VHH binders against p49116. Designs and how they scored, part 89

Target 1, 238 residues: p49116
Amino acid sequence: EGPLLSDTHVTFKLTMPSPMPEYLNVHYICESASRLLFLSMHWARSIPAFQALGQDCNTSLVRACWNELFTLGLAQCAQVMSLSTILAAIVNHLQNSIQEDKLSGDRIKQVMEHIWKLQEFCNSMAKLDIDGYEYAYLKAIVLFSPDHPGLTSTSQIEKFQEKAQMELQDYVQKTYSEDTYRLARILVRLPALRLMSSNITEELFFTGLIGNVSIDSIIPYILKMETAEYNGQITGAS

## First folded at step 7 (VHH)

Design a31 (framework vhh_7n9e_1)
Fold by ESMFold2-Fast, scan of step 7:
Structure a31 (fold): chain B 238 residues (1-238), chain A 119 residues (1-119)
Amino acid sequence: as target 1 above (238 residues)
Amino acid sequence: DVQLVESGGGLVQAGGSLRLSCAASGFTFDDYGMYWGRQAPGKGREWVSGISWSSGSIAYASSVKGRFTISRDNAKNTLYLQMNNLKPEDTALYYCARWYTGRYPTDYWGQGTQVTVSS
């Protein structure tokens, strides 16, 4: 048996909508986020181990972890997205909404705390200088999480997660041989992903696209898309 | 098809300098750590220097530290090794490699470029 991920699975290249508007708007933010989400799901779908679990298990796994995958993708693609600019625009909008009494103070506080947690996560990953291989395997570790409620095939999922952890360890040990505790510093960042609300992520990045439906409800349809349709979504070609 | 093509080797006198280049193709260069290794006549392969995808982490073998500098240009898919204060014991075939990718130790290595240091 070969490695869990191939070269094609380490590659993760986001194509941004063009042109970037002079003033950020809901459509640009939602289009950018949707491209990252579709790229993340296409990435997961292409993994042979993931395919081996079967369609029902695949749907359940991605429904459970899409927010973690999306957040790792935001951190990995922060520069190409100009994520700091997007988050600043969202913060300015929220501050103006307080002034105009359009949102409750409690809700705004929750959303602002989420943005600060997201910024802190992305900043910590940047400080650790996480590489593409490390990101791919961190995504694999969160994807193959056996501890979500209602999952079937949990033993097989756990074996794939352990394989991901072992392969990450071997890579870090050889690439960063003088930094004995690098892997530990990377892995302790992962629990923070589960503290971030998927509902708030939807509100910040996807409200303009999905209206009254949740990301969880559309995941089965995204996973069943043909490759050409997927490529159209991530490039905006169709 | 992963390809790594080294160049820049040659004959140089002790105390001299050489700059090696490694042109990478067939994979996304900026997603991988890279390293330089060498193999002297009648000896096994020796790791010389490694660099992470972003250049944020760099390491050297004790035998070359302070004399060699590893760098990369991700826009050009090229890895470099600047070798200063060369010694006869640096004589070897120098090759670049894509870093280990987990538990499956199939490094993709180039064919190498010969460096000969005369005394």
Scores: ipSAE 0.000, ipTM 0.173, lowest interface PAE 20.0, mean pLDDT 81

Design a32 (framework vhh_7n9e_1)
Fold by ESMFold2-Fast, scan of step 7:
Structure a32 (fold): chain B 238 residues (1-238), chain A 119 residues (1-119)
Amino acid sequence: as target 1 above (238 residues)
Amino acid sequence: DVQLVESGGGLVQAGGSLRLSCAASGFTFDDYGMYWGRQAPGKGREWVSGISWSSGSIRYASSVKGRFTISRDNAKNTLYLQMNNLKPEDTALYYCARHYTGRYPTDYWGQGTQVTVSS
């Protein structure tokens, strides 16, 4: 039996839209986030274990965990994205919405709390110095979660999650042998991902989508895209 | 294919210093933590030091702590081990390694570079 992930699944390279505008706007933020989402879906789709579960199960898993994968991607790609700058622009937009009385104070508070949780998560991952291998396996652990409501094939999903956990453990223990508690410090970060609202993530990063389509509604289409269409979305087209 | 090529070993007297290098190719070097191991004659492989991708996390075996310094240059795909105040018990074949993982994991190890410390 081979490893759950190959070296190609460890490599996760985001291509940002160019050029970055002088003032960040909704369109640039949405395009950046869409590229990361498409890269994350392409990553999941390319895993042989994921393919083996079948199309219906694949769609259900990604619908259940896309926000967790996206948030891990934000943390992993934070420097490439200049995520702190993007979040600052979102905060500025929200402050202007308060002044123009376009959003309720309660909603703004919920969104700001989400941004603070996201920043805390990204900062904790940076402090732990999580590498590409560790990120790939954390993504695999959240992807192969057998405990989402409504899932079928839960026994197979659980086996793939256990395989991901074992391979991550072996890597961490062999690479950082004297750091007995590194794996525990990494894994304890994961429950926070489930506390983050996918609806608020959509509002923060995907408000520029034409027709106000939900991420949930586009997931089946993204997973079925031809490779050329998929590559066009993650790199942009001339 | 993954390749790791060590260099810098040699014969040195007790109290001396050596700098080992490991040239990595065939994978994206900065996606992985790396480590150095050693094997003395008649003994099993001993982990020496590990370093995360950005050098933000570094660990050393108790036997080398304070004497050895691990570092990496991601632009050059190179891992280093600076060895100071060498002792006869540091005599071993030194390997750089990247963990290859799976249900039956195996490490990618180089050929090694021999370090011999005379009394």
Scores: ipSAE 0.690, ipTM 0.873, lowest interface PAE 1.5, mean pLDDT 87
Fold by OpenDDE, second read of step 8:
Structure a32 (fold): chain B 238 residues (1-238), chain A 119 residues (1-119)
Amino acid sequence: as target 1 above (238 residues)
Amino acid sequence: DVQLVESGGGLVQAGGSLRLSCAASGFTFDDYGMYWGRQAPGKGREWVSGISWSSGSIRYASSVKGRFTISRDNAKNTLYLQMNNLKPEDTALYYCARHYTGRYPTDYWGQGTQVTVSS
């Protein structure tokens, strides 16, 4: 019937914790990441098609794609987050752990590679000058992915994904008519998201705040969060 | 092209005040965090104060906390630094800067405006 996304779904503004510390500590990083995660999930909730799938299916979808969605959010919000600085801070914090021999050499390599992948992905997106509409549609494509194991209503999810793709195509064709291959260049970036470890992302961005609680376990809570509560969260002090 | 142009510097006596402005152009100003830095003669660059895109987050160096106030007007694409109770040690070239992006691994900064505080 109507479009999958509207202009209201294009807006994606992250509010960083206040006040900003003189140096980026683990708490600040975790809080910032949490706000981005909440924003991403709130965004998903705002999509009528997402709502139409029902709570159980919604939860399953978000559980399956939260890392990808989060990573797209990182890319989109890289400027306001000063993502390079955050990543540098994370590396610095990790150095302490390295010096204390808390991590194996293999694990260190994995973590550092993951950080590199994150940075490269975000850099690649920045180089493409992805706009708000394109990000919205890319997030939708990622969200409505039917190929995750254990999902219900996969046919409907697939339809939504196709709709997102079509709308993106239409948008790119209209907005960037002289760039014939822009759509392809944008879509070809999505596979990189699937190669990123959700576990490592969780460890890097969330362990200081939620401890041993998994993102998977808090997703239902976040999805049930009231709008007022969410707004309070994004305006809260770190 | 990204441009940052600082103004408002000058000579002031200790205990005096100055208000610096930074006019931004060539990018979507309200999408970026901004900060002020300074460089004193013979010294390296020093971070002074930072503000998020929406002014929702603000931070100050310990050396200027309580004396300086950072603000921004997104409608005017302008960053401000109100400097009160200035000290001789505040003498420096003050510059405004845009925070990191994924595309650009370094901050953009202006040419700076000279602030000189006499004893």
Scores: ipSAE 0.005, ipTM 0.225, lowest interface PAE 12.8, mean pLDDT 88

Design a33 (framework vhh_7n9e_1)
Fold by ESMFold2-Fast, scan of step 7:
Structure a33 (fold): chain B 238 residues (1-238), chain A 119 residues (1-119)
Amino acid sequence: as target 1 above (238 residues)
Amino acid sequence: DVQLVESGGGLVQAGGSLRLSCAASGFTFDDYGMYWGRQAPGKGREWVSGISWSSGSIYYASSVKGRFTISRDNAKNTLYLQMNNLKPEDTALYYCARHYTGRYPTDYWGQGTQVTVSS
């Protein structure tokens, strides 16, 4: 009944706030992360298969997987974001927090481990030279995960995940025909996404966006946002 | 999820004392440094005092040093500000705030508690 994703779902264009400040601050980091989050939610909302599941299921799926989608987006957009520079600034701030005794050593260690996991994931994806089609289908595989608690329509979600896996396999086999094990190398990266804490991602990247509300609370709003409102968010005047 | 609730403000005469409390919930309190800030009408926020997760490091703004004492009870998830020898210029809405990892400025502010110092 046609492919799961169209060419419009393969293109994933992040527009960064301009100019990048001389030294990084929370406003720039949050604005950049917010644009990526909004782009990721808009991407998911535009998929016909996703729309077919209905509003309540859509909200539940995105609440369950937003951190995985966001992390894939960070890896895909790492160069556009200068992600290595952002992470280096965060690490420098954490080192200063140790010296000033502002945060517990256990908390700093937990956050540093998260940053190292994120860096390792992004480096592994870069080494594999993951293309835009592969990223789109990896995002679809994590979006259509039937194994999250509390989901309805799990059989239909599983069917869409299987369709995503099949279309990715067909693409990789045709495009990278000489690399027999490429798909296996790509898919084995996905479990690492679930090892990263959504709470720590939220803490590192979403200061100012969430204010006194969680990402879980913002998700239904973003998913119901009209195109004009969405465009306003990703091109914000900051 | 993260909540900070201040209490203990009120009307007091110059030279008097007040003890402010901040009840924290929704996070591991003893993993974070905490701050007291204040905002007088028509003015920006002023940092008053800060305390590390362990109470090993404490900061005071020069305007309050020697008069205010910050403390915390990690077992009760509570931050305190003991305010002595209050002056009319201490009149402000007082907020507690959490220091957060890997970013600045402070991410979570309470609703605040009003302190008014007369003559």
Scores: ipSAE 0.047, ipTM 0.589, lowest interface PAE 6.0, mean pLDDT 85

Design a34 (framework vhh_7n9e_1)
Fold by ESMFold2-Fast, scan of step 7:
Order: structure tokens, then sequence, then C-alpha cells
Structure a34 (fold): chain B 238 residues (1-238), chain A 119 residues (1-119)
């Protein structure tokens, strides 16, 4: 059996909507987030091990982990997205909502705590200087998580996750041989992804495009897209 | 080829009710989220309400919350909008749409059904 991921799975290039508006708005943020979500799902679909699990299992896995994949993608693409600017715009919108009594204080507190967790995660990944190979394997570890409720084929998923972990270990040991504890520092970042609410992520990033529909409802559609249709969505060429 | 056909619009007095229907064909209806939008004369398109493929997630615009109810019948490939306590400001062309994530809020909408609310 070959490696779980090929060199092509290391390439993760987000194409942002152009031109960027002078002032960030909900539509630009949602379009940018949607492109990242499409790119993340297309990345998952390209993995032979993922394809081998079958359509029903693929849908269940992505429904369970899309928020973790999306958050890893935000961290990886933080500079190309100008994520700090996007988060500042979201915070500004929330502050205006408080002033106009449009949202409860308890809800705003939950949302602000989520933003702080997201910023902390992205900052930790930036400080560790996570490279493209490391991101690819972290995404694979998250994707092949056998412990989500309702999954079938959990033993096969677990084997793919173990393979991802072993290949990450091999890569880090060879590439960062002088940094004995790098792998441990990377892996202890992953549990934080499970603590972030997918409902709050959806509210923050997808309100403009998906205010009428949940991410959960569109995942089967995205996973069934033809490659040309996928490329049209992520490049704006449709 | 996607086709969406709205019906059920008409003239109604303020405080009245109407039920809109949208018949979907040309795609697997229960794979997609659906929404209702509206466009009043001289105004842009406004999102009204949306429903996930399973009916597990439903959202409403603040202007219609508590008055309108979205529902779907996947066995009949039909989307519904129950409109209660109609106001003159609800006067618009109402259209249904198949939701498409990514670059579009929707990838297709029907020709619409006209709702006119007289004061």
Amino acid sequence: as target 1 above (238 residues)
Amino acid sequence: DVQLVESGGGLVQAGGSLRLSCAASGFTFDDYGMYWGRQAPGKGREWVSGISWSSGSIKYASSVKGRFTISRDNAKNTLYLQMNNLKPEDTALYYCARHYTGRYPTDYWGQGTQVTVSS
C-alpha cells in the first residue's frame, strides 16, 4: 500500500474573491469562507482512502468534521484571507449589535468566546510555523476520526487515521530532526478544534450565503459535484 | 435542467393569509436546501426563509419571523410557505430557489408568484 497522501494533497491554494471591497461586508466574508469550505471538501474527495470508504461514509465523516477542517483551513490560509481583518470586521458588527440591542448579552458572550478560541488556535499554529505537509496530515487525522457518533466502518477509518499519524511522525522526524518535541507540540493543538461550536462558526462566516440553509444540508451536494463544477465554485470561473 | 414553479399568490387584505407552493423537478429535491425570496417593485431581492434538506434547520428573516412558516414535502418534491398576518409591506413577487453554497446564495430560482396585500 502506498502513502495515505501524495504530494498533490500538500497543495492547498485558496483563490479569494476579487476585487476586495474597500470595507469588508458580510457577503465578501461569506463568499471567502464558502470558497475555503469548497476547497477543503474537494481536498478530502481527492484522497483515495477517503474515496474507498464510499459515498455514505464520506458524507457522514465530512458532516462530523467540517468545522475542524474549516478551522485548520482558516489557520493555513490566514494570510491570504487577511483573517485578522475579517475577524475585526465581525467583532465590529457584534459591537454594533450590542449597541442596538439586536442580540442578547449571553449570546454575544458565547460568540466572542468562540472568536477568542479561534484567534488563539490560529496564533498557536502560526507560532509553530506549521508547514504544508504538516497541515495536510493534520487535516487527514481530523478527517479520519473514528470517534464521531453514528459512524459506520469505524475500524477502517481508525486504520487510516493511524496511518496519517505515522506518516506525520515520519515526516516531522526527518524534516525537523533537531526539534525533539515538535510533533507533540503540534498534536496537542488538535483537541481545541473539538471545543469550537460548528453552529457558531456557521453564524460567523456563513450568514450571508447560508442564512437559509445549514452546512450540514449542503455537504452531500458539495461532495457529489463534478470536478469542473468544483473548480468553477472555487475560482469564480463558472 | 432545474425547474421550479411557484403558485398560490394572489390579492389579500391586510391581516389575511396565503399559502405558497413550489413544485421542483430536474434534480434530487431531498439533496438540497431550499429558500423563499421576494422582490417588491423598485426594490432588490430579499431573502425570506430557508429550510435544510431534512427540515432539521429552518431560518427566517426578522421581518417575517412569527408570521411565516416554511415547510417541505420531500415525497412530493414540494416547498411551502404559509403566510399569516400579512401586511401591505409583504407585497412582492415571491420565488423559491434551490440553495447553492459557494459563490451564489442560490443557483436557480423560479419565475415567481405575485402576492399583493391591500390595506
Scores: ipSAE 0.000, ipTM 0.131, lowest interface PAE 16.9, mean pLDDT 81

Design a35 (framework vhh_7n9e_1)
Fold by ESMFold2-Fast, scan of step 7:
Structure a35 (fold): chain B 238 residues (1-238), chain A 119 residues (1-119)
Amino acid sequence: as target 1 above (238 residues)
Amino acid sequence: DVQLVESGGGLVQAGGSLRLSCAASGFTFDDYGMYWGRQAPGKGREWVSGISWSSGSILYASSVKGRFTISRDNAKNTLYLQMNNLKPEDTALYYCARHYTGRYPTDYWGQGTQVTVSS
């Protein structure tokens, strides 16, 4: 049998808007996050196993897991994004909003807790030195999650998730043979992704994307986007 | 096509040193962890050392720990194995490898480079 993912699915290259402004603003942050989101959805739609599930199932899966995929992408691309600098700019904006009485203290606390959880996750992944192959398979494990409410074809989704876990295990065992517990240390990071609010992620990174349109509403459009349209989004040219 | 080409093997006396190189092509080298393995005549393949993409995680088989050093140069798509204080028991065909998930136990392997250690 062929593998769940090919080498083309392991490669995950984010192209950042350039030049980086001297002072980060919501436009730069939103553009950067949008490029990562589009890259993540293009990655998912290119997987033959994903395509085999059909359009309705594909839409339901991505709607359920886009925040998990996006967060894994933030961790994988943290260096190229200068994610720590982006998070610092967001924190600064939030602190200024308190002084101007624009946001409640309870809301600020909630958002700061989300930022802390995100940073902790990214730091954990960096300490584990997760490679591109491992990231690709972690993304596949969260993509092919059969336990989201309202899903159809759950048996087939579970089969693909098990295949992803098997192939990740085989890679880790062969590459890092003397590290018996590496796979366990990697996999125990995944539950934290489901504890992070997609609504808060949307507020932090996608403010100003398209007015009051949610990520949930745009997902079907992105998944049906032709290659030329997708390339225009990730390169800034059409 | 994925290719791994080893070089640097040869004949050395016990206590000597060799540096092996592996030139990788046909894939994005820094997306993958890499490893060195070896096979002595009449024996199965033995894992020698593994290295993560950033060199942040490095592991060695107990038989070579303290004597061998694995390293990589992602800009040159090259994997290295510095072998010091070589022993006759280190005599083997050394190959670099990248995991290929198509079907266990398949891996992308180079043809290998022979290392012979005389007493």
Scores: ipSAE 0.612, ipTM 0.851, lowest interface PAE 1.9, mean pLDDT 87

Design a36 (framework vhh_7n9e_1)
Fold by OpenDDE, second read of step 8:
Structure a36 (fold): chain B 238 residues (1-238), chain A 119 residues (1-119)
Amino acid sequence: as target 1 above (238 residues)
Amino acid sequence: DVQLVESGGGLVQAGGSLRLSCAASGFTFDDYGMYWGRQAPGKGREWVSGISWSSGSIAYKSSVKGRFTISRDNAKNTLYLQMNNLKPEDTALYYCARHYTGRYPTDYWGQGTQVTVSS
């Protein structure tokens, strides 16, 4: 079999809504997040191994790992997105809820911790200077995780994950031969993704756009979008 | 070992001011968001204010907004809480805490510093 990923899978270019508003409103934030989500899903779809799993399994995989993929996307696109500014804006918007006493102290703490975990994660990835290839393989490792409940074809998924890991290892060994522990430093960051709440992520980035609709429910729709429709969604949303 | 040591508390009259400090050690300070909490006698812990690792994001409890200012000096590994126009209802043990992250999924907090506001 050929490699799991090709150079085409390394490209991960997010286009932000234009023009940028004077202040980042909820709509802008949600639109930006939506574009990243769509890009992430589109990326997954472009992988032949992903396609080979079939539609039902594909959907289940994405449902299980969308938050992790999204978070990796945030890290990868942090500069383009001005993620720090977005997160600051989110906090500012949340202040209204705080003022209205709509949230308990514990909930406020939980939400803020999530925001700052995102910042810390993205900052840590930036400090590691993760490149496009490494991100691609990390996303693949996350995508092809066989340990999610309810998955079918787990053996095949595991095989794909192993392939991703091996290719990453080869890449790092060749590209960063003098840094013998780079692979370990990179991989050790992945557990952080599992500790982030998908519900809180959804609340922070998507509630202003999709309302009571869950990301889980729209994933099948996103995965079925045609490329033209996807592009239209990205360009026409703002 | 992660350590957080609060200071700056004391007795103050209503309308007075205090500046709390939290000295952090045992971890990379600028990798973590931090927050202040407080616990009044007979009450549970409550969140007061939070600040992100870069100070780019800040939030306050509604009852302290406009009176309290959270800040940090990453070079000094120190978190601050400037408390102005203090009220008797602000009386509590104030503690600083490190937000949990993916690397460390637990909160760490100090022993706290007592703030007492008299009428």
Scores: ipSAE 0.021, ipTM 0.272, lowest interface PAE 6.2, mean pLDDT 88
Fold by ESMFold2-Fast, scan of step 7:
Structure a36 (fold): chain B 238 residues (1-238), chain A 119 residues (1-119)
Amino acid sequence: as target 1 above (238 residues)
Amino acid sequence: DVQLVESGGGLVQAGGSLRLSCAASGFTFDDYGMYWGRQAPGKGREWVSGISWSSGSIAYKSSVKGRFTISRDNAKNTLYLQMNNLKPEDTALYYCARHYTGRYPTDYWGQGTQVTVSS
């Protein structure tokens, strides 16, 4: 059998809405986040191993892990997104909401803690100098998680996850032969993804969605899009 | 197809310096960590140095630390190895490499550039 991912699956290039406005608004943030989410779903959909699991399993896997994939994507695309600027704008809006009494202090605390966790995660990935190959395989490890409730074909999912782990290990050990602990430093970052609330991610980045639809509700539609329809979404056409 | 083309080798006396270059094509260069390997006459291949995509992580074989410097220019799709204070034991065919799984051999290698260090 061939490798789990090909070179085309390593490449992950986000196209941002242009131009970036002088003052960030919820629509620009939402459009940027939506493009990253669509790119992440298209990435998953293009993997032959993922396709082999079937539509129902594909939908269940992505619904369970979209926040982890999205957060890895934020870390990988932090520079092209100007993520620090986006997060600063969100923080400024939250601080203004305290003054106007629009949000409870408890809610603001939860959201600020989430932003701090996200910044810590992105900073740790940047310090490790994670490359495109490593990001692709970390995304594969979280995508092929056999431990989500309600999954069928869990033995096949587990085999794909193990294959992802083995191929990542081979890459790291061959590329950085004398750095025996690099793989461990990378893998210990993954549990932090499970600590970040998908509901808070949705509120921070997707508030501008038309009709206030949930990410959970749109996942099946994104995964079933034909290539032309999908390309229209990710390029901002129509 | 992935292609790696090394240059910069030659004959040099002990204590001398050489700068090797590797021109990469057929893949997105800045998505991958890269490494240099070498093969001495009658010996197996050995890893020399590796560098991450942004140069934030670098590792060296113990015997070359302080003498060799790996670097990369992502805009030019080029990997470099600056070799200082060369020793006769550094004599080898030097090649740049990128990892690849699910195929034998498991890594992409260039054809190499010969480095010969005389006493």
Scores: ipSAE 0.704, ipTM 0.883, lowest interface PAE 1.4, mean pLDDT 87

Design a37 (framework vhh_7n9e_1)
Fold by OpenDDE, second read of step 8:
Structure a37 (fold): chain B 238 residues (1-238), chain A 119 residues (1-119)
Amino acid sequence: as target 1 above (238 residues)
Amino acid sequence: DVQLVESGGGLVQAGGSLRLSCAASGFTFDDYGMYWGRQAPGKGREWVSGISWSSGSIAYAKSVKGRFTISRDNAKNTLYLQMNNLKPEDTALYYCARHYTGRYPTDYWGQGTQVTVSS
């Protein structure tokens, strides 16, 4: 059996809406986030092992881990996205809600903590100087997680996850042979993803675009979307 | 061990100013968002202001917006809260807190510093 990932899976290029507005409004943020989400989903879709699981299992898998994939994508694309600026804008928008007494103190704290958590995670990944291959394998490890409730073919999923881990290990050992503990440092970042709320992520990045529609509900459609259709949609929405 | 030590509180007349400081130790300060909270007698904890690790994002409670300014010096591992135009309703124990992150799924806060605003 061949490798889980190929060089084609290392490429993860996000195209931002153009032109960038002087003021990052909710629409721009949501569009940017949507592009990242689509890119992440289509990345997953491009993996032969993912395809081999079947449509139902694929959908369930992505539903379970989309927030983690999205967050890794944020980290990976932080510079291209100007993520710090986006998050600052989100906070500014949040401030308006605060002034309008739309949120409880506890909710404000919760949302702020989530934002800071995202920043901290992305910053930590930047400090580790994670490269494209490592991101690809980390995303694969996250994607092929067998421990989500309700999944079918968990044995096969676990096998794919192990394969991803082994390939990552081989890559790190080969590429960063002088850094003995690099693999460990990278992998210990993954638990942070599980502590992030998908609901808050959805609220922060997608509420202005999808309204009352959940990311969970649109994932099947994203996975079925043709690349050309995707490209057309993102260009039209910008 | 994570430690947060607040200082700068005291008694001040209405309309006066105070500057609170929070000295942080036991963790990488510039990896974490920080916030100020307060607790008035007989009331629950209230979020006051938050700041991201890089100071790029800042937010305030409605009740303090325009009067309080949060800032941080990452080189000094210190969080600040400049409080201007203080009001009697600002009387509370003010505490500094570290936001929870993926690394540490719990926030930490100090013992607090008492701020009393007299009418």
Scores: ipSAE 0.048, ipTM 0.341, lowest interface PAE 3.0, mean pLDDT 88
Fold by ESMFold2-Fast, scan of step 7:
Structure a37 (fold): chain B 238 residues (1-238), chain A 119 residues (1-119)
Amino acid sequence: as target 1 above (238 residues)
Amino acid sequence: DVQLVESGGGLVQAGGSLRLSCAASGFTFDDYGMYWGRQAPGKGREWVSGISWSSGSIAYAKSVKGRFTISRDNAKNTLYLQMNNLKPEDTALYYCARHYTGRYPTDYWGQGTQVTVSS
């Protein structure tokens, strides 16, 4: 009967590793991405509705949608991350890998297409000037997706997604009363998130260009971390 | 504890200008879009203008478009409304607002600042 999200769920503050190196390296990119991933998982875990679904359902939901949550987080935190600089560094590394015959041309093409899709998504969100409230509710809509294969309790998940949609609608319509199409412009951005490959996201942000990290395998452990451990990962403190 | 405090209202002649300010506290100001509303005596509340967190999206009620300018200073947690070419029908209590989603859906409204335009 209360709101799905509180003001504490709207606040989403990423603390970057400091200092930023003069030349970006895999370690800095992976550390930055890991902090965003842990922040996103901590955000989801703190939602009362999410916890009410139970641990098995929670794990299944996050395993299904982590790439969508992470991509929304990249868009929301693009400025603080200097995401454009990170993506430029990745592109430069890929171009060098072509010259050194370390990766197939087909694979590099797939990765470059993923980077272009990511840039286009982030640019569209920036153009719409999406705020913290809108991001929180877009993340909630993504998190409470009842349509992933293998999910149980889909009726309850759908109920929470509908609640998220209704609360976002109320916010947008009250804040921008004469802009009757703003909500539609925002919501039509979401399907693009499902076209983004989670395997390529892992390769770009969590293992550089060589792949092999399975975010899927570590999600249950991240969700069970104590708050102090989450805060340590977010800030880099031990 | 969300607080919104308006100032800058007063008496002005038709054709004149006023600049309203709203000091926000108790929440992270730049996480939210903000808006201005007004209520004339014996009338319902009317939405006036809204602004997104970085000022990239702005909208105005048709009645004020071209005369009013909404702006914000996130470093100062302050929302502004510059009102030009004021008309007697702009006479109202003006309040800044942030959306509120609770048991009884309503907006966080300030106390308001009175604007009176003489004819």
Scores: ipSAE 0.704, ipTM 0.884, lowest interface PAE 1.3, mean pLDDT 87

